# Designs tried in a protein design chat: VHH binders against q8pxy1. Part 2

Target 1, 323 residues: q8pxy1
Amino acid sequence: MMDPQIERKLIEIMRVIHESDKPIGARAIADELNNRGYDIGERAVRYHLRILDERGFTRKHGYAGRTLTDLGENEMNDALIGDRFGFVISRIEEMAFRTTYNPETDKGDVVVNISYFDKDDFETVIELISYTAHAGYMISPRVRIFEEDSLEMSLPPGKIGIATVCSVTFDGLLLKAGIPVEPAYGGILQIENKKPARFLDLISYSGTSIDPIKIFMNRTPTSVLEVLEKGEGKILANMRQINSSAYEMTGKILKKAEKVGLAGCITLGEIDEYLLGAPVETGKFGAAVVGGINGICALEETGIEIETNPISTMLDYQTMKEI

## First folded at step 1 (VHH)

Design b2 (framework vhh_7b18_3)
Fold by ESMFold2-Fast, scan of step 1:
Structure b2 (fold): chain B 323 residues (1-323), chain A 123 residues (1-123)
Amino acid sequence: as target 1 above (323 residues)
Amino acid sequence: QVQLVETGGGLVQPGGSLRLSCAASGFTFSSYAMGWARQVPGKGLEWVSYISSGGSTEYQDSVKGRFTISRDNAKSTVYLQMNSLKPEDTAVYYCARVDTYYLFGSGEHFDYWGQGTQVTVSS
């Protein structure tokens, strides 16, 4: 088990080695990575090279340095490609299946996003996430903090990790009750007078090779801070489609979850009707849910540097603390 | 900084052809997979095709046999040859670099995008 930041650095180190026309050493790798905007020293590179050696991805050439093995070249190519389409859908299905949370007992595992930030930003991060959650623009006000020496998570010195509840938890909650959920769209939702008005932009989960939420984070800015201050602006949200036969049961389950602190379902549509401007298939109804990382978006809007892995892992909801 | 500049879009009649080009700069082009995605008016963004650093190609089912992706590493350019164009191919086409980070729930394949180029298929 390794930190996602370490895994990314391993891939970038392999890329530098791949681009070299001859064996390359740790100092030269570190210098090249720093030229590419990565903050890494020679000693850290040496540590990561040992990991790559142990995995069989690199070969030592004495004092001359390292080259990629055939296995390393294949891993590099696989890492660059990923699953061409359906990766996000497959991840959602996996995490929904792993969800065990039962709102009647307040026990079980929920899906979480993991974010990393400098420990000096801790007070601001907690305050703004708390404010966003209590305003109703996150799934839950419960979080879990991971300090740099946590046994559950490997963090670099000076960093803190925070887990926030992911909206895929609702997919799992409904699946446990026998209700399959189809992720339809990620999007930017317009809020007016503290109420959902319409989706401004939608990206289908079907046929998309990247997470729609990540596309919006990179290209279309949110205005979560404006929503918190004025009750109008743009947030991340997604829409799900559910078979019409599950209409009444879905409403009951989501209301039960809301009462025990697992909120975030903005609204349910009517059978066969568009929801907030988003199309719904015949025989289904829509469910609009807030994005689980709206509090993180608010932090990014203030200029705080924060890295997020959405749909990251499972956590026992009872180990998460209300803020 | 990473830049991707698309050219070759325009108006074409059904059954016609267009070749899109994407000139890349600011990174070692030959080390990255590259792709094309499109946004059809009123619909979501959909992946069209991509090509690995080694030259392996993949295509969306709706464009298989009609579109061909290729690359020229010496020119740091990726191409999309579009043949037998249909009105439903009308979209803004985006060139994108494939992200190297997709582990542990990232799920992201594209980290840098061009500005997009409009392709309109109509008579």
Scores: ipSAE 0.000, ipTM 0.123, lowest interface PAE 21.8, mean pLDDT 79

Design b3 (framework vhh_7b18_3)
Fold by ESMFold2-Fast, scan of step 1:
Structure b3 (fold): chain B 323 residues (1-323), chain A 119 residues (1-119)
Amino acid sequence: as target 1 above (323 residues)
Amino acid sequence: QVQLVETGGGLVQPGGSLRLSCAASGFTVSSNYMGWARQVPGKGLEWVSYIYSGGSTEYQDSVKGRFTISRDNAKSTVYLQMNSLKPEDTAVYYCARSEYFGWDTFDYWGQGTQVTVSS
C-alpha cells in the first residue's frame, strides 16, 4: 500500500478495535470513526478490515467482528507511539535544527520547555526556579511567563505558563557549528559536595516514545531541594555523544555559551571513555548536561502541582527575562 | 534595606547625550533584575531597558540603538547611556529593581531624575 491516507485509516481502525472491550464489527467501527470526525462508511471500513486481515493484524470472530492479533497490537502500539507521543529523537532533531541562537551575538531562538501551574503558586514558582537556576541546576536563569490572557499560547483557565530553556538548545548550537550531536541518555545524576558524582539510573533516548525525564519524574524521585540546601542529592541530567573529531570545538562553543548564561554543561568526558558511569561509543566522547526542568522538579518536591511539556517550542532568547 | 538613587539627569539639546547613574544599596546588583522606566509628562509609566543578572539587556523599540544599559558590580551602580536624544525622550527616569522578572513586577524604585530634551 503506497497511499499514506490509506495507512492512516488502517491505524485509526486498529485504534478503535484496540479500545473495544469486545469484538467489533465494521458498522460499529464506522460509527465510532464518524463520531471522531472521520468521513468513512461501513463499506470502506470492510475494505480496510480485509487489508488488516491479510496483514495478520486482525482476527475474525464470525459475525461478532474483529480483535487485534498480537502482531496487530504491536503494529498499532508502534504507530500510536509515533502519532500520540511523538518520537523523542525526531523531536530533538527538529528543535535542534530550528535553533538559531548565536552566543557570539546573543541573538536568536532557543528551545524551551513549557510548564503550567495555578496562578496562586506564582511567587513560589518564581523563587524556586530562580534559586535552582542560579545554583547552576538549570540551563539558563532566563524565563518567559505566559498569563491566561496571552495571545502567544493557549492556557487552561486559572493557569500561568512558564518557559524554561531546554538542553536541546546545546544540540542546536553545536549543529549550527557543523557538529552533529547524538542524544544518548536521560538520567538521574548524583551530586556530592556540589559536584557530579555518577548517574544512578539511565534511560536510552533510542527506541523510547516518552521523554526519559517524564519517566524519571514518576518513578525515580529527584531531591533538587536537598542539593540546593546541602550540595548533595539527585538531579535530572542527560548525556550526549559527539564524534571525537569535534572535541576541541565543542569545548570552545560550550564555554562561549556559558559566558552568556547558557551554563548547563556539567562536564565533558574523555574520548572513548565512560562519563559518570554512562556508556560512550568508541570514537565518541560524552557531554553531561543538566535537565532543563530541575527547578520544576524542586516545585513538585514542595507539593506544587505543575504540568510540563519538555522540548515544547522555540522562543527568542532576548524576550526571555533573567530570573 | 533596598535603596536606589538616580543621578545624571538634566537639560540637553536634541541630538545630545546624557548618562544616568543609579547607585544601589542593600542588595547585590549582579543578582537582581535592574531596569529603567520613564514617565513622559501627561502619560503613564513606560519601561525603557532591563539588565539581567547575567548581563543580557533588553530595550523598548523606540530607544533601541540609541540607549545602552550597563552596570558596574564593584560600584553597585547601573547606568543608562542615552545618545541621539529626541524631544520625545523628555521624562522623569526611574531606576528599578525586582527579585522577579518583567518591568511590571518591579517593587523597588528610586526617586526619579528629570531629563529634558529641548532646543
Scores: ipSAE 0.000, ipTM 0.092, lowest interface PAE 23.2, mean pLDDT 79

Design b4 (framework vhh_7b18_3)
Fold by ESMFold2-Fast, scan of step 1:
Structure b4 (fold): chain B 323 residues (1-323), chain A 124 residues (1-124)
Amino acid sequence: as target 1 above (323 residues)
Amino acid sequence: QVQLVETGGGLVQPGGSLRLSCAASGFTFSDYAMGWARQVPGKGLEWVSYITSGGSTEYQDSVKGRFTISRDNAKSTVYLQMNSLKPEDTAVYYCAKTEYRVTYSGTYEYFDYWGQGTQVTVSS
């Protein structure tokens, strides 16, 4: 818990950075804030910028100053609107409702993440995503590729887009079977000897306006490549809570989905028990699912520039191809 | 590299006291809230207490009035003074470094990094 005065100052600093056309330094930020009636010095601004840097909201440009990251821009956009408390949960609920995929028929729409990257990196991107998916650290080995002239997706010149299956697909799958699912946490999961060990970092979905997975990509480093090579390291994962009455049916549905290539549920917890260190409410059990973008994290670890929009849209699973 | 090292655990009689210490390194200690969580045998982690960089404290209801969290920024150490210990306090205690989310409606915190833990056993 922070002082409300500190919260206001952080938001106002981000607002000043957002309004700047160029990287902006601590002195210029302090001067602008004083012009807006805030009594704050350069030293205090530097302190708050360090916090914003660590949270992944700002990017340093040497002596030129800071700009907002994509994460910071999204946070600032949410702050400017002022009415986006619970936005992430509302979006998850919407996408879960729009999910029509049925593992009995292997037909319907799934939720996808969209990433885009330089077309010169295409072969490396496909190879590493395929490797990560077949190792079990993505939801599905099926992807959909978008070229710069795609009618379904607008891309900058020289870029290629790729859709990968999002873990929210499981929320929709269970909902269509009559099982309500509560999104609980996004996090960084420690893998040891190719098995899940514990969550190292957790962000509650109910307390965020931005998808926790986007935050972790910009702040807490994954080591997906290490997991692929050695069977130990850090991956993205999500946790859901489900009513204890649905325990047996949930297990059956997830096994059917796995048989048709829609996998990624690492483990189901026991009723009333914490799962991998993450809290679970009484009368519920946890379900830990790999993040749908672990292959993208592996690419970032190699130094490839790639932008990702998680929980982006719906796609017909039949239009996605195995890699 | 962030490192958190807990010490001070042990066996104690019901009604007794222990002081846990957590030595932190690899980050600017004074800029972060610090906390304690515990893993009760047969259950997962439960948060116990945290202290902000400014010194504000929060406690789980079951430990209020019995436990006190404090910090020494000069030593990069956070402490948990545990008084009037009960058998139900038996657990592995973990020190944790926190992180924040800032939104227009407020700031949300979560535990980012965890130490290796120290065992506290309250038994006759």
Scores: ipSAE 0.000, ipTM 0.132, lowest interface PAE 18.3, mean pLDDT 78

Design b5 (framework vhh_7b18_3)
Fold by ESMFold2-Fast, scan of step 1:
Structure b5 (fold): chain B 323 residues (1-323), chain A 123 residues (1-123)
Amino acid sequence: as target 1 above (323 residues)
Amino acid sequence: QVQLVETGGGLVQPGGSLRLSCAASGFTFSSYAMGWARQVPGKGLEWVSYIYSGGSTEYQDSVKGRFTISRDNAKSTVYLQMNSLKPEDTAVYYCARQVYITEYGSYRTFDYWGQGTQVTVSS
């Protein structure tokens, strides 16, 4: 297992190598990544290339540089195709960088998830997403609807698309203020008396796979409808870790975001203390955020067929309508 | 209604092979990852293999190199090819639909299960 920040850089380096038509060296890789908005030097790229060599993902061609092996090609393709942690971490970095939204001006782009459903389900989808958002289990009550003729998004025939705000928007807001955010855990959060109680299961982003024992503890992992009806049950939530030096500034930014309807941060932890049962590294504090797709989970619980592409794209927040 | 129906279980001698099939209905099969889990006598449920909607696969260490998971989206069916079977592979095998993701990562679990099919490896 390796630090998520390192895994993210490894995937981006593999993408640059894949796109090259010839062996590529560390300087050229660093230059290309900097052109894409990553702040990385040649020395750091050389370090990451050694890790890729050790994993068998790259071949060294003397002074000419590296190419991907068949194993590396497969890993990169899996990262691009799948919902694996490496792919998601790489996507988080990209979308956080593309976030331009400023809560003080109420202008700019936010990160969204895109979901597709049969147009016959439209009224039920809007009602349940609205209910979930206003109950506090989504990032924002603003959505954008895409019809079959939309130029913004290509839809399958007979489908309507809906964009909901993604929690990675918070990563972008904090990044623009100079605060790096580290993904720590995805998980299932127990709600009791309409308040967060504890994480029931945690999946670390420093791991390469899910412990099979954990997935069999609960056959029904979310019960968003139960939470909406009774104030008891299970929702999706994620834990972030942030350096203790940014504690005050993080709180201020999140309070400003709440004023414009970006209110998905459930709780901030104390420096060096566990949050809702989740461990926090020394010198950091935790931030627990609702999963932006809890309303989609509620829809699936009703038996509605809905396909979701999380961390999908950027939308101007002003074009999203409160429901 | 979501339904998963397993077939292909039975009695086989050590070193033999079996292919399990799981016919799915009631949902858009191509959009979901699918998996196999097994209940070994005296033990809890144990994950065996996953296949994602894009075709990528994962295996438990004890079956890696012996079992192969595959899918046919046109038939809405997932398969488990089991080779070089051992007595310790004796179990009830369950097909399951994999669900749930977070924006920050995949939280993968199962929401629908088949009824199971018995595999017995005995001489």
Scores: ipSAE 0.006, ipTM 0.293, lowest interface PAE 9.3, mean pLDDT 79

Design b6 (framework vhh_7b18_3)
Fold by ESMFold2-Fast, scan of step 1:
Structure b6 (fold): chain B 323 residues (1-323), chain A 122 residues (1-122)
Amino acid sequence: as target 1 above (323 residues)
Amino acid sequence: QVQLVETGGGLVQPGGSLRLSCAASGFTFSSYWMGWARQVPGKGLEWVSYISSGGSTEYQDSVKGRFTISRDNAKSTVYLQMNSLKPEDTAVYYCATKVEIYTSGEYYFDYWGQGTQVTVSS
């Protein structure tokens, strides 16, 4: 969660970049902001530009300066349409509530991420997603494919869509059992000897209008291929925190889900203790869950162009096929 | 080729009931989300209810407890049962299919029906 005053300055900097007809540097941004009544120097603008770079909202063009990424353009437009901080939390709550999947019957709706890629990459995509899922770095090996002419999804010509299970499905499963789950962080998790070691980077779910996982995807800090090959490297993971009174019931529900192919909870923390270096609020315990798109990250690492909308929609799990 | 045909609208007294039906054709109905939206004079278009492929439902706060959405996959039909109707429910009701794409909170709708008029008046 960033200071609201800092967030406003970030939005104003993005606005200046958006209004520029060419890449713009820190000095020119500072000068323009001073013309608009802000008392800000080049050094402070450089500091804020680094934050925007880290969030994937800006792209560097050497000495020419910066432009907005598509992610930055969307974030600026969202912020200009009424200060929608916490929007991602509201989306997670909505999708968790809509989750109807019951592991005992293997029926109901799960939350999915939707990704799009060139149809010529289809075989590589299926192979690598399957490999990543069976290695334990995705929520489920079940996917839904949307062909170019699919009536279920409107896709650009030459593209195929794929739905993969989103980790918010676990929030929904637990909510159905009466257990509220608090999303805490999206992050980069270090794997050593095929086991979780520590979080290297964390972004809070509070204080942003965009999913932290989407920010990490834009920065490409993962090495999923290295993890698959050597058991060492970096994956996407999420940190949840849950009230200590639900500790035993949470463990039982997650084990039931694993039996029907909804895996990906890497570890549960101790009550009141940090988990894998991530802070946990007093009276709660942490749950570390793999990101539902690690297979997509692996594809990006091979140079495949793929666009992803996380926490995209609900799908009936029975319509998803194991790969 | 995709068609959504709404029926069941009409004039009804306050406190009365109506059941809207939407017959869908030209696509795999069981795989799609279905919804109802209404255009209320002076308010524009607002969502009333959604039902997922798996049967999960959601309602606008103003209709919760009064309206029920359901689907019959064998008949490729979605229904909206409207009970305890109020004058403010007067609107043209549209059947729609949706694919939710979340990049910034936006919702996209693939197909819309022609609409059916509901009038709640004495």
Scores: ipSAE 0.000, ipTM 0.134, lowest interface PAE 16.8, mean pLDDT 79

Design b7 (framework vhh_7b18_3)
Fold by ESMFold2-Fast, scan of step 1:
Structure b7 (fold): chain B 323 residues (1-323), chain A 122 residues (1-122)
Amino acid sequence: as target 1 above (323 residues)
Amino acid sequence: QVQLVETGGGLVQPGGSLRLSCAASGFTFSSYAMGWARQVPGKGLEWVSYIYSGGSTEYQDSVKGRFTISRDNAKSTVYLQMNSLKPEDTAVYYCARDKLYWGSPFYEFDYWGQGTQVTVSS
């Protein structure tokens, strides 16, 4: 059985070995990974190299280091291609399945986005994320902060990490109740008089190999700051489709989640009706949810450099603190 | 500070060629892998090609043999040479930077350009 965390580390080590085009040793691999933002020591790299050796993915060249075998090249290429093709839908399904949060008990794991930024920006980051969340444009005002030396996650040198709740948490809540959810669109939602008006731009999740939300952070500019100041502008939002037979139960679950601070479901549509201009299949209804990273978009709008990994991992919601 | 600016899109006849360029700034370009992705009308976003910091390349099956990705580290630019273009290649093409984060399995991209429209008309 493969551990997903171990498999991730192994593939990244194989990537470094592949790129060197000559034998490379554990210290050089660790140094290269650290240059790419990973916090890993030579001893940890040596441990993972032994696993790769045992699987036949690497070949030892004495003190010169390691190269990939043909088997290792194939494994790396298959993993990189497979992860890209259909990645977003598969990742959503995985994270929804791993969600254990129960709104009735306020216990369990939620899906989070991880962002990281320069230590010097900490006060501005916390202030703006708090403001955006309390204004209703994020899923939850609860976050978790990770220092550079955290044992909970690896951070690039000089950075602080922040976890914010991801909208896929709603997919997981519904799945736990037996309700399958279809991710339909990521998009840009127009806000007018502090209310949702219509989607201006939509990217389908169907056939997508990368997360549409990351495209919007750079392609179609948001104006979250304008929304916070004037009640009009553009935010990130997602649209989901759910079978009409689950209408009543979906409403109940989302209402319970809202009571414990998991808000951000802006609108549930009517059965068989378009929602905020987005098409909905016959026999289904739409659910529009704010993007979990609107506070991050607001920071980007101020010129702060911030890196975000959406649908990143699971965290115990009780370890997240309200800001 | 990170910026990616695409150029080179346009209208072309089937069987024609286009070269897309992506000018990068605000980071150490040579340390990052770069990629191209596209959004085809009626479809979602799909990965097209990838170039590692060391120069090795990967391609989606539908473009293999027709498209070539390359980079010029001195100019901080990545290119996509598109040959034998088909109507099915009509899409908005995006340049993207790859920064793997240790806390997430195989999460490849952290910054994107604005996109450039490629239309293959028959």
Scores: ipSAE 0.000, ipTM 0.231, lowest interface PAE 18.3, mean pLDDT 80

Design b8 (framework vhh_7b18_3)
Fold by ESMFold2-Fast, scan of step 1:
Structure b8 (fold): chain B 323 residues (1-323), chain A 120 residues (1-120)
Amino acid sequence: as target 1 above (323 residues)
Amino acid sequence: QVQLVETGGGLVQPGGSLRLSCAASGFTFSNYAMGWARQVPGKGLEWVSYISSGGSTEYQDSVKGRFTISRDNAKSTVYLQMNSLKPEDTAVYYCAKSLFYRGWDYFDYWGQGTQVTVSS
């Protein structure tokens, strides 16, 4: 087994090679790593490249340098799991910071989830997402479609991409108004008589190294179709904690967002009170919002295969089409 | 069809040992990192350990020295050997497969989980 410092340098070298659009040599790799704050020379990079060659992670292109093999791409991505553990909150913070949307002008960037599905399922996907959004179980009825020929997004062959608004957009709206938001829980919310009743299952963002929503997507404990048909069942929802001093301003901002089509704030809790059974720290209040992918969950419930990247990127809300 | 099946959970006394297994199918197992995470009652989902396709391992601080992750590529199986178990280790344990590079999220498939209960 290798020294952890050596393994880390191997991963960083593979990252540089991955980011290069052409074969790259040891000197260029060393220069780039030094530019990123690593203290490493060309000779050390050559040593590490030999290890990568031996492991089958890199392919030589004569004097032009190296590229990653498929095995090397997988190893690089896999080895970054340790680097990404604990960074779910950091990703939420990054996307919230990048949010520029202003409900007063109806302009700016929102946070989106990206889902991919077979193009033969297009009509069913649009119909069910539209129905779920208009029933109030998604953040917005606006989506953006990416076809195979889209220059803006790389899509697998035979697939269509769809962007749906992510609940992290609310974190960004509040941050722009000077209100820090603390992600508390991802969870499964029980709906009864078309009203929120209680959280049945909760995964805390505090101390979490893995995105809770990814777990729920893969295990599919929702019954969104039942909620649409009968007004009872289970949906995805998130809960946030906000300092009590921001209570009135938070309510005003969320109501303005609703007027311009960013709905999905299910309810605000009282200061110092549990919200829908979920615990809230003293001095704070809870804010529960629907998960941005409930329409996707409904599609999975019908047996449609869909792959989703939550909190994927930023998108200009004005480029999203109401469905 | 990607499938992850966990086994080996159960009831064990404090100080005891359990070995969790995760049988994988539907993908080229040797090309992907595998991990274990746990849902502790009253807490969020906690990463426990991962093992890369090349064999590099990492552990959460609370389990270092007590837990060992390993893989058998010929059997498409990942293992978690848990020693010196404590009541605090009581949780549902999930096996996870990494996603090939797609943004910052590296997990694309999860097992159904297996319950580990540490009590006398």
Scores: ipSAE 0.000, ipTM 0.145, lowest interface PAE 21.7, mean pLDDT 79

Design b9 (framework vhh_7b18_3)
Fold by ESMFold2-Fast, scan of step 1:
Structure b9 (fold): chain B 323 residues (1-323), chain A 122 residues (1-122)
Amino acid sequence: as target 1 above (323 residues)
Amino acid sequence: QVQLVETGGGLVQPGGSLRLSCAASGFTFSSYAMGWARQVPGKGLEWVSYIYSGGSTEYQDSVKGRFTISRDNAKSTVYLQMNSLKPEDTAVYYCARYKGSFWYRPSGFDYWGQGTQVTVSS
């Protein structure tokens, strides 16, 4: 890993280049960064530009300076849309801690995934996410839409962002009630006759540096559309483990959350029993929760190009609108 | 349609070597960073290595000095040369397209192959 201080400087340099409609040189970049409050000289900018060149993010134009490559533009899009680096377990812990949503009041912050797509696809995206959510294969039918001129997030030209509720919100709800939750597996869940049957694939969260759900979107095909139409097929789901002492309280909290618009717990297992074929540690019970991005998987199945950052940030749930 | 196809996995003795290959199609290969990740039995998925479009490489600490990533843009193929293999390297290895993100370094992959099994045992 690179020093985070150096990473921040590299991103800010790329931002200056991105905002320039012509090649820009090291002195002009340094001057612009100093105008923005950064303490950096031309020599340091030249050093950082060489790092960007080596990574393929920038292209040299002789004395005229540099422009971003396509890879560099993609990096800027990622930087503008999502939160900065973190590891999956640490990120889950952070977001669970930051969750303030209270089902009794229907107020507070929830964890969201951020997806972005071409604005020409907007109507199809909203329609399919709504369909998937109302069928019970997402956490909530509430979304937040971010357009190019949104004050809440910066978007690349021609793109729209959408926030959907992340299943880590349940980890936060339970944590606030004094119940620690262990993320066990991300997986692909087989649905038969509109009921959960078994997990087909499982990836442990333990020792994972990559969110398992990101992998499944492109590695093991989902068939969310088939589930919506026929009640049979494959969806994303997560399996959590919780201490047996919290069994009764967990069920009550999840039931209350469902009544006020946070659904998605498919089933709770019995203490010490496997859940849908997934192993559960002695002294614990399993909880299977739908993946918060099944509607995004359905969009990918139609051929729509959509990029997703799961467990991305916090949003006030009351600012999210039902679709 | 983006497609990544891995080959070269198999059974090998501890201390042995394997070379994995990944054939890519459906995008401008030379414009993207590529990487390898692995799923270790009983554990989660972890990144192994990246190679950026400009040629720079990064490696997970446990494989530094033993594994080498490389690419052939004319063949739209990325390789992982694995030397001095250990039993703990036993995993399904996945080829992936990497955005090259500073923000999503461990999770910057957006398209994945089906994986190839590597087993290191006597």
Scores: ipSAE 0.000, ipTM 0.311, lowest interface PAE 12.5, mean pLDDT 81

